# VH-VL binders against Type II restriction enzyme TaqI (taqIR): the designs that were tried, part 8

Target 1, 262 residues: Type II restriction enzyme TaqI (taqIR), of Thermus aquaticus (p14386)
Amino acid sequence: ASTQAQKALETFERFLASLDLESYQQKYRPIKTVEQDLPRELNPLPDLYEHYWKALEDNPSFLGFEEFFDHWWEKRLRPLDEFIRKYFWGCSYAFVRLGLEARLYRTAVSIWTQFHFCYRWNASCELPLEAAPELDAQGIDALIHTSGSSTGIQIKKETYRSEAKSENRFLRKQRGTALIEIPYTLQTPEELEEKAKRARVNGETYRLWAKVAHHLDRLENGFVIFRESYVKSIELFLQKNAPTLSGLIRWDRVAQEALTAP

## First folded at step 7 (VH-VL; framework fv_remtolumab_arm2)

Design s36 (from a2 with light chain S93D)
Fold by ESMFold2-Fast, scan of step 7:
Structure s36 (fold): chain C 262 residues (1-262), chain A 119 residues (1-119), chain B 107 residues (1-107)
Amino acid sequence: as target 1 above (262 residues)
Amino acid sequence: EVQLVQSGAEVKKPGSSVKVSCKASGGTFDSYAIGWVRQAPGQGLEWMGRIIPIFGTANYAQKFQGRVTITADESTTTAYMELSGLTSDDTAVYYCARHYDYYEGFDYWGQGTTVTVSS
Amino acid sequence: EIVLTQSPDFQSVTPKEKVTITCRASQSIGSSLHWYQQKPDQPPKLLIKYASQSFSGVPSRFSGSGSGTDFTLTINGLEAEDAGTYYCHQSSDLPLTFGPGTKVDIK
């Protein structure tokens, strides 16, 4: 509850309010254009990104990677990366891991969903949540801690379906050999607790999932928003959760302001 | 700092192909998309396509689909535009240009390559 | 495809006068419009990016404005070196397209 923490939350909320997603899509066209340019069966992005990341790790003076990322992050995405890193350090994704050469529309939407989940969780839940992007190869996005235990969770967003009642997979647990997937749509905390019991998890893990289920109900609006079209996600969130911040500032203005007075 | 240098003028016969090169210097070649724009004598600018060297992918304007191939050689920092099935309508100055902010407008342009198609 | 139209197609101007060139898009392109200057026997040069942002080294007499479908390039105090053809260009959708150009010369 420090002055610094309060200013951090205010700055992030103002940042979210400044995101004009329609203007963002028009101005930051690379996300749409790259997706249009890359056939799924021939998408080289995971291998190319891994190559550049390894090249940078082995040779810090690799100019190609530095010039590319410095240019794009400074001018277009640094405000987003900087705010997430500053205010949600545990939820920030290493600049090198996300690489602009790997940024497609779907990837950006996934990242925003994970950041929003961490924000809502940490703002409303006393159970500690620590982002673990280094464990994404194991399907773990974040860790929930208790006195002697940690539970890995995976955060997912499903493509929005206009009317269908679909199960949403915003939280999945991996512990030992068991994968527990929690359908969020139309479920109460009690229903989610019963599901955890039926998955035959141990007593401590069940208690962790009971707490997770309790807080999922409180985060429903966030998950619903991120099932919507990308261009509406932040505005819908602000209308429901922070209506005084509705009326977004253009993305490029926020980028300049963040670089000069973040 | 950044410079794009194109190959020299060419005179081609109808039905043949031409391959124009564009060598980049003063920056990381694979960090940027390179576009190709042509201009017929006394006419305006016409976008043909672009290559994204890091992905190895190219986009083409529909008018040139099936006739144009844009490639890149990262080892020599050179982009190429090959146009086949030449006719007199392909007589033009051909420019390569670097996209800024990866996919936006063009900040640096080559000097141009004149291609004349005549019998 | 997005069609860009420019007006006027030709303008002869007295030195130090104001020149206004307009570019209209067939559909909204936000601010993804860029302006180029081309002199005879030279490649185009970038003047204005994103409708209103001056490119480095471009004289302050050049300015751009507009959004959506209507855009304007203004030259306040035309100099002899400004004679040339001016093109607008959209980067909103593929295929990328250019306006037909506006030729500016000095009386």
Scores: ipSAE 0.000, ipTM 0.384, lowest interface PAE 17.9, mean pLDDT 59

Design s37 (from a2 with light chain S92Y)
Fold by ESMFold2-Fast, scan of step 7:
Structure s37 (fold): chain C 262 residues (1-262), chain A 119 residues (1-119), chain B 107 residues (1-107)
Amino acid sequence: as target 1 above (262 residues)
Amino acid sequence: EVQLVQSGAEVKKPGSSVKVSCKASGGTFDSYAIGWVRQAPGQGLEWMGRIIPIFGTANYAQKFQGRVTITADESTTTAYMELSGLTSDDTAVYYCARHYDYYEGFDYWGQGTTVTVSS
Amino acid sequence: EIVLTQSPDFQSVTPKEKVTITCRASQSIGSSLHWYQQKPDQPPKLLIKYASQSFSGVPSRFSGSGSGTDFTLTINGLEAEDAGTYYCHQSYSLPLTFGPGTKVDIK
């Protein structure tokens, strides 16, 4: 933790609070996403890190989403033209551009939530954290370093799926290492508790997500963020258990064992 | 440009140990992993293990686990591979090589160190 | 452990001919397949990374293709300097493994 990390967090939260989420929802919600896989040349992740992961800057400033999308688009005119001609022949340029804009917005929201965890961690915790776009390619969002070892971090949005049959790439490539899922939800505790009462299936899972929601905060515009107490609970869990942790520490175990009431 | 320079040839007796060094230059040592691959005379490539300084971990192939130790010294930008309990089956050229993208393939290789185990 | 098999074991070809080397993985490895060239008494050199991406400085006659379990290295117009042994290598999971190699000689 440092004064500089606290300032970076405060500046990033100010940026998040300034987002007109309602206008973005109205604009992008009805737009069908571009389902075709993006080639490597169109991957927006390096750009998202460049413009939004500025933990080491003294006075960071963050682009609005439209400005970010325009910069990404202008930087990639040739591979975009090739991609559009190959997969969207006969579609209008404006239609495809809006579809890609909606796709990048959804990606940006997820990445901003992941970055908030990392900014919050740096401002509040003592264990070192590393975040870089290359780690996403390795199947993790961040690394947290403990005495003599490192734990992979994956920020996990609310899910009702069973564990995947195939193991995460980070775990396949790092024998004896742990990967911890850090859960978050966009729903309120009240919404999730109501779903649990009405559920024929997943009732207990809804209650567990409601517990997760109780450990999160919201900015004035509704953007969900991680509390200081949340990341400190995770740090304590890692300090006590990291030498014996291996494999996937799934979100439900984290919610039950790591997250504690304030 | 990245360069990996290995220590010189070794002749060892059965039952002894050998420690091969691999000095890295031309890049940030802690930003990549170093792997060790050996090749017996006239044979193919066999992966032994790797050290990933950024993760604080070393990984070993099962057949070498318990007798191979891979370490790194960031102050001298040098990786080491120590193999104990040598037999004639360990006669080989030992290579260090740098991983790209943390744990993917190998982009730059050392020149190789010949280890001969003879009674 | 993921086993890689290569075919052919050995190929003797006339200069300017097309050489095709295949590598098959015992399970799906996506695109985590890399190709190396080794000349006698030299360390291996990276040719192709991620199944199809040429490494810097590698001549354009070398190309790679494939995904999942089936991969191919092609040399389109073999030159005398290309004589050597070619290895595929998977980085999908531990332990890392190499194919047994394909030796290419010039007639």
Scores: ipSAE 0.007, ipTM 0.547, lowest interface PAE 10.4, mean pLDDT 87

Design s38 (from a2 with light chain S91Y)
Fold by ESMFold2-Fast, scan of step 7:
Structure s38 (fold): chain C 262 residues (1-262), chain A 119 residues (1-119), chain B 107 residues (1-107)
Amino acid sequence: as target 1 above (262 residues)
Amino acid sequence: EVQLVQSGAEVKKPGSSVKVSCKASGGTFDSYAIGWVRQAPGQGLEWMGRIIPIFGTANYAQKFQGRVTITADESTTTAYMELSGLTSDDTAVYYCARHYDYYEGFDYWGQGTTVTVSS
Amino acid sequence: EIVLTQSPDFQSVTPKEKVTITCRASQSIGSSLHWYQQKPDQPPKLLIKYASQSFSGVPSRFSGSGSGTDFTLTINGLEAEDAGTYYCHQYSSLPLTFGPGTKVDIK
């Protein structure tokens, strides 16, 4: 809604469009990620927020991924040494570093998509949105404030798994609040419709993801972003329903009830 | 009506610490960031840090990093600012202030707490 | 950090005169600038939000303008009650910063 927020969105989208996604995919796709859980000292989330969440900054500049990874590595030398000695004794430095680089890249892409939702929200919507790395520990990506209430936001990448709905930590601590899943997919509507036609199972789910895909845009390099209409649809849904919403509002309900118009 | 009420004046010795409180009333506490700003005698305003009470998250100015801790107690709707390793350069009036529109500048300010550091 | 510079440092004015205070940022901050008034032994009071919008209850003689790096606070017809120090404040990026202040006295 502010001129500064619109400029921040534009600058962030320019950064995303500048990424050589094809070269990154070729470089990191064949690399097995480090499967060992990272200790808190190595969590890259605070660094990702520092370098890529700059909603309050006019004309922000963003590090390329390689520069970001080098900066993260240099600032974490002691805990990295401890981690490598404990879990990768006998492995080459180059092997472990490349594995962590691939892991950090995959995390960065997910977080950049999450940040795009937040930048778009701030540029287009009136309800205040709060984003901070500490929210990740609570199982949410952002918080949207309405008069007298708050709704948790979780950015949800395409999934086909049937999972029992277990209570999220945010919902356990904040009784009477809602957590809304914000769906996105890297596939095109055309790809998803083709999969729906051939599907033995999940045909309806593929079609629902195709509907989600219709509300997304792509930058010149193929990076998927959220449309202005997408976030405005979510805002309208929250304005109409927020006082009565509680618990988990799963992505399929969002796609059917909030993202109904093309 | 929004009101921020701070604790009373403190006189401290060099090397000690001080903890200033800021009690919010009028439905302000859990929805807004609360910042801390100090003012040395005859000087301007200096931002120290802020906290979002509902998250318990805090941001600090680099100059005070390692010496300042900002916390919040939701049950008493009170924010705290603790400054350690006091020197005479820390003699100032310390203000708490509510962020306007969550994360923009400040709208409502506390009355201030005078902290004097002297030997 | 973003550095804010104010001019003039001090101004002594007769009642009803126009007062102009300038704030300059070391880099662009869009419209993320507030103006505060501080009277002796009182906390600051918000006058102008978002560079040009009056805060509720603020007299119409106060106005703000500017964007990017150059901002102005104008008091059109200074009253005796307006004596005090005026600060600009940016919230475009952390750390938050204030200008050094402009003191306005009545002759």
Scores: ipSAE 0.000, ipTM 0.361, lowest interface PAE 23.0, mean pLDDT 85

Design s39 (from a2 with light chain L96Y)
Fold by ESMFold2-Fast, scan of step 7:
Structure s39 (fold): chain C 262 residues (1-262), chain A 119 residues (1-119), chain B 107 residues (1-107)
Amino acid sequence: as target 1 above (262 residues)
Amino acid sequence: EVQLVQSGAEVKKPGSSVKVSCKASGGTFDSYAIGWVRQAPGQGLEWMGRIIPIFGTANYAQKFQGRVTITADESTTTAYMELSGLTSDDTAVYYCARHYDYYEGFDYWGQGTTVTVSS
Amino acid sequence: EIVLTQSPDFQSVTPKEKVTITCRASQSIGSSLHWYQQKPDQPPKLLIKYASQSFSGVPSRFSGSGSGTDFTLTINGLEAEDAGTYYCHQSSSLPYTFGPGTKVDIK
């Protein structure tokens, strides 16, 4: 890893630690989800990459969420007006703006967790990682290059589903390649072990999530981040297995086979 | 027909504040942003800030940040620009102007409000 | 902030001559460049939007061109009523900025 990548990770973690997560949770938790799909012109992903991924030189200053949302809103006034008039005619703009703010906050938190994996990877691992907004259209969050092949990466928040209903776009278009789910959870090992103990269903799944939680860290404000040992375990798994991997490598297999501490 | 009508000339003492109004009529007030641009005697145009009334969003040029406040009242279709801590350097004609299309350029301008700060 | 520079600062022109005014941006602004005319004791008036699109009611002798960092306003056959100061303005990013202006007088 490089000194520059370590500095980028430290700067990003300082930003994450500065977020007032408790206030955001109180503000946005009661806000009903805006279910209408955002058109391409309103996709916040390119803006999230521009502000939180591409500023890699010197000491980048990352925008807080409110500043980010204001900047996104300012740059999309015409398509926002069209979207609001089409789908929310008769609603107050204050109501719709708050609904979109809550939606973008939830998206931003997910993307920041994804970016942390990528920053941690670049600071700790030797295999090259590629991250770009274009990869989202392919159904992946990042691409890791191994000798002679590439493996898709999808960051996977805690889930209790056993299987996906449809095949991922990346796997459909690139037969013989692998897509690996990288699990994380917002719950502590203690919380998950207690749930497993009291569970009528999903007891074994709670225990696996507890194992995942043991490989994660938490910042002062509670934001969950990936440990150096976590990404190094994934790198070792890929170095050993990548030429033989194909299709979807689900999170539970990753938890059982890749997240083994040396 | 779109018209922007501004309040009358003001003469102010150094250290005071001034509040200029801009009443919009005709056109679609809800679909446009209102910007404020000033011009000192014999000088060029200087952007101060803008407001998008339907979104409640205001932005300011760094030079005026902390001294200028731009507000809008949708019920009366009136935008306001308040500038505090006046000095002789603030003597200028102050214009409001309406953004067009993608909130890009200015298609219609107010008649201007002359603000004189004696020093 | 994006800085706009204009040339020339001043030009005195005989009626019916061609006038060319240039505007340069310190960084790329695509086609988000607009031109205004201001006469003494009057507010500015929009002439050209998005580098090359004439505003409603503007005489055909006015035209604009350019993209990125280099833009031109052309008056083909200056008329007496065209005396005034011409400003370029960028709307690519906040803060919005204007060029310093070009004054055009009739001989």
Scores: ipSAE 0.000, ipTM 0.404, lowest interface PAE 13.6, mean pLDDT 84

Design s4 (from a2 with heavy chain S31T)
Fold by ESMFold2-Fast, scan of step 7:
Structure s4 (fold): chain C 262 residues (1-262), chain A 119 residues (1-119), chain B 107 residues (1-107)
Amino acid sequence: as target 1 above (262 residues)
Amino acid sequence: EVQLVQSGAEVKKPGSSVKVSCKASGGTFDTYAIGWVRQAPGQGLEWMGRIIPIFGTANYAQKFQGRVTITADESTTTAYMELSGLTSDDTAVYYCARHYDYYEGFDYWGQGTTVTVSS
Amino acid sequence: EIVLTQSPDFQSVTPKEKVTITCRASQSIGSSLHWYQQKPDQPPKLLIKYASQSFSGVPSRFSGSGSGTDFTLTINGLEAEDAGTYYCHQSSSLPLTFGPGTKVDIK
């Protein structure tokens, strides 16, 4: 990859390491998220992409979360006032604002994890990757281009569910295309191995998540990130198998077949 | 085999807008980004923006942000570039071109569309 | 933005002579540098991609070299059909940029 992509990754990781995650979690955890559907004008994804996805920018800079939220709020004052008036008439402005702040924070954390995969990919891998808010509308987080084809990717947080709720929109619309789940967990390998030892149920699943955790790193503040070896393992898997891949490639298959020892 | 065919020449008045089309053949829309580059008379090449049709994602040069819109219609394999608020400085030949290796250089170019802004 | 500069801006050459065109980037762009030829009233045509890889159908007299910030396009034995303007182009970062061009004319 390019020196520019490596600098973007390093700058983004410095940003992630600067986040006061414990303070944010304590501030937002007791706050119920605003559950009312947001109109298109209040969708935060385009703003999150604009501010935090800067792979092609020299010397990118990233706003802290509270600064980003304040800028987003000011930029969206008119549609926010209309939304609040329509759905939260009689509620305090401060209460609704804090609820939207908590919602945006939870979205931001998920998006930052997805972006870290993308920044790491661009810094370490040769296959082109595209990330854009339009892809989220299709039910995928990014698209990786192989020779003559494209593979959707979905960053998948630790789960114990056996199957997806419904077929992904991307797979439904693009016949013969593959969608690969990229697993991550917030637990350490040691925590997961202990859970596996004590488990009456899900022991094998805990061991698979422990394997996934082994390929992840943590920043000083605890933010989980993808290792260079992780994305290179995924790239190798795609290079070897891309012409034969179709449909959903679930996280457990990825953990068993794609991820390799460091 | 790969061919990009653009719409014909336009003569426009200041303050109006122009929409140039670029019809792709040879399977370009499924895999590649399409860029727009203009060239004023006797001048060099200036990149305006690009679109990735499968995502509907467009990127624009800062100079044109707010007055250029690049779109694509996958069913007709046609990309469009619309430029508003025309001035005499917009008199140029406008080219569409296909990126190779997704986002790198341009391997195939349209024939160009001459846009003349008269005052 | 990455600025590309080309030298010379104009060169008048006798047939069969060697032509050397240089392109310098304001910052390192690796090998993401491409060369185009443009003849009057025609669109540009790709000659060299990734600093040194010839595009299909391009005559072997055209070659490219360089990396980082300094790149060269060489024509070993100019032919009459090679008269035109040559542009370098970087794809390393947005916005995409082109050099100002080098015009090559035949004596």
Scores: ipSAE 0.000, ipTM 0.364, lowest interface PAE 23.2, mean pLDDT 85

Design s40 (from a2 with light chain S92E S93D)
Fold by ESMFold2-Fast, scan of step 7:
Structure s40 (fold): chain C 262 residues (1-262), chain A 119 residues (1-119), chain B 107 residues (1-107)
Amino acid sequence: as target 1 above (262 residues)
Amino acid sequence: EVQLVQSGAEVKKPGSSVKVSCKASGGTFDSYAIGWVRQAPGQGLEWMGRIIPIFGTANYAQKFQGRVTITADESTTTAYMELSGLTSDDTAVYYCARHYDYYEGFDYWGQGTTVTVSS
Amino acid sequence: EIVLTQSPDFQSVTPKEKVTITCRASQSIGSSLHWYQQKPDQPPKLLIKYASQSFSGVPSRFSGSGSGTDFTLTINGLEAEDAGTYYCHQSEDLPLTFGPGTKVDIK
């Protein structure tokens, strides 16, 4: 349902554009995130899907981040108490709460970018896309259904690593399938091109990220979003290559082979 | 409420093939992967393969690759496991079982199908 | 392939005693470890998923713990109905594998 999907995308983009990113950056930038892994009971992902994916379908009114964090905190008092007592015994309650707030904000920003890809896909593309919080535990962000098969999707923020330390969980558990990395960067093409000129190392990688940046857009507040042409390029790439795709299709191959439309 | 009901016992000659069915009820068939596990008399559990309809694919243990085929029929909510080139070493109870979380563990199991291969 | 080993191989216990079964993986599997109970001429039944999460309807005397390579299943207060073979199972990588089993009998 293209019309409904288009309205969902527009509503979500209005929400993203309304975020006071500068105030959040000032508040959370100086706060080092909690290094301890969160236990399953504290995983915020189901709540993020409930409020920013499911909520848009049922009620197009979204929680601001601080209100979202307060709701998450109050629903998890017992496991939060256990976690804090175990790892932060003797620390100020306010200090620990702020540290967790900063951590959840960083997670939320990443998830909102992921959701934008999904909303844009549903508004612009014909191949079906499935997104659910359970997929994150399986090492993917979404599934795109092609003729006779499905392709895993992982939204990948700018990186300079050449090799993964370990194989992705989805690929380990589902041999013979494909996982495609969908790249994005928070830097402008101009910034990345300048870095490439000055680079002693990674010059080619900077130029490739500049190419990725050319296929992205920004909202009024600076939030980076995916263009219609970006997702259509990915759809065309999948339609052309699905019969031969297997294993990890890394972001650099995607940038070189899939991102061809301006 | 979820039930997996398997076809009845089979007696087969060496060199033949067997096809075991597993009918699922009480859940959304397409939302779950079905695995096949066998157990030889007095032995432990051995995974053979699985089908994950949502990913459009089946996976097999290397030991059975080329001899086993796992399929699914959404219209009858039935999964099938066909094993060819039978030998006496294939005498076992064959179970179907439903994966939770796409491809993790098994929450519900069929009652088992005894396959006896004898000359 | 990931190899799972279980100990003990066999345990004969008095009713109401505590039973501890261990499962060790040849490489780290995080928490992708599940425990099953099997009685003679019956299919296996899920007890514990993801190392420590009880499956619905499983008595509270069953509990699981561990992560990485070392896992334990504990039965606190064994009852006669608990006699059977217990298997661990990893879902981290293909092929899926099971431990060799631990047989628990009532003395």
Scores: ipSAE 0.000, ipTM 0.562, lowest interface PAE 11.2, mean pLDDT 86

Design s5 (from a2 with heavy chain D30E)
Fold by ESMFold2-Fast, scan of step 7:
Structure s5 (fold): chain C 262 residues (1-262), chain A 119 residues (1-119), chain B 107 residues (1-107)
Amino acid sequence: as target 1 above (262 residues)
Amino acid sequence: EVQLVQSGAEVKKPGSSVKVSCKASGGTFESYAIGWVRQAPGQGLEWMGRIIPIFGTANYAQKFQGRVTITADESTTTAYMELSGLTSDDTAVYYCARHYDYYEGFDYWGQGTTVTVSS
Amino acid sequence: EIVLTQSPDFQSVTPKEKVTITCRASQSIGSSLHWYQQKPDQPPKLLIKYASQSFSGVPSRFSGSGSGTDFTLTINGLEAEDAGTYYCHQSSSLPLTFGPGTKVDIK
């Protein structure tokens, strides 16, 4: 809604559109990511927030991925040395570095998609949204405030898995609140419809993901982003239903009830 | 069900070598490191070394360096521990065990191989 | 090398009583501490990983706590089948090391 929020979104989208996704795919796709869970001091989330979730500024700018990775690596030489010596002893340092680079790239792409939702929300919607690295520890990506309540947001990439056995941390700690899954897919509606036609199983799930894909846009380089109409649909759903919402609102319910084309 | 099955008991003379095998089944051998731990009669547990089959790399406790060699054959999902220059102080039960998260703890253990060194 | 010390060395306990075993590290190891149970003529079995995470199939009476240098294994309501030796193990740095063990007997 503010000029600064609109400028931030436009600048972030120019950054996303500038990414050489094809070269990254060629470089990182064949790299096996059989890395250990990163210890707390190697967690890239604070760095991703520092470099890609900018305060509303007069002229925001964003680091390219290679520059970001180099900054993260140089900042963490001691814990990286300990991690590599402990888990990858005898492997070439260059090979391990490339493996970590591939891992951080995949994490960055996911986080950039989450940040796009937040930038789009701030530029298009009236309900306040909070995003901070501390929310990850609570099991949510963002928090949206309605009059008298708050709803947790979790950005959910395409999945064919059953409902989680255990309840999310945010829901366990805050009884009577709601957590909404915000679905996205990297596949086109056409790809998903073809998969649905050929599917022996999951055909209807493919069709539901195709519906989600219809509410997404794609930049020139293929990076998937959220439409203005997508976030406005979510806002309307929350305004209408938030006082009565509780527990997990799964992605399939969101796709069926919240994401409605005019 | 994950199983680690070790070779049978050995009786050796001082100065000889012993090679113990550990066959892994019921899990992905490539994704796990295999460690070797020994226990002298009535004593505690002592780590000897480990191998990460996927990388073909091994690490040894300094006490055993130059005497112990740990190897793995991914095609048969079998790890080996060879200890040379045996003395009576090497009389022990030798265990192989599967690391979780590469170097962390041991989730599954072999049944043990008794090695007796006596003249 | 990181040295682990355990207390007590030996404990004889009446069935259903609470058992507390302490493991202390010579330097900080974060949460990279794991607990094993060993019964006579058997290999060790994993009970607790990363100081406090129960391994699958381990009875709920076993729990672990601690971080840094001080760690505790608790058995709340000892059963006859729990007689054995308990070892802590650190995975924070090479070489990997074990505590000397705590033997628990039933009265």
Scores: ipSAE 0.000, ipTM 0.381, lowest interface PAE 13.9, mean pLDDT 85

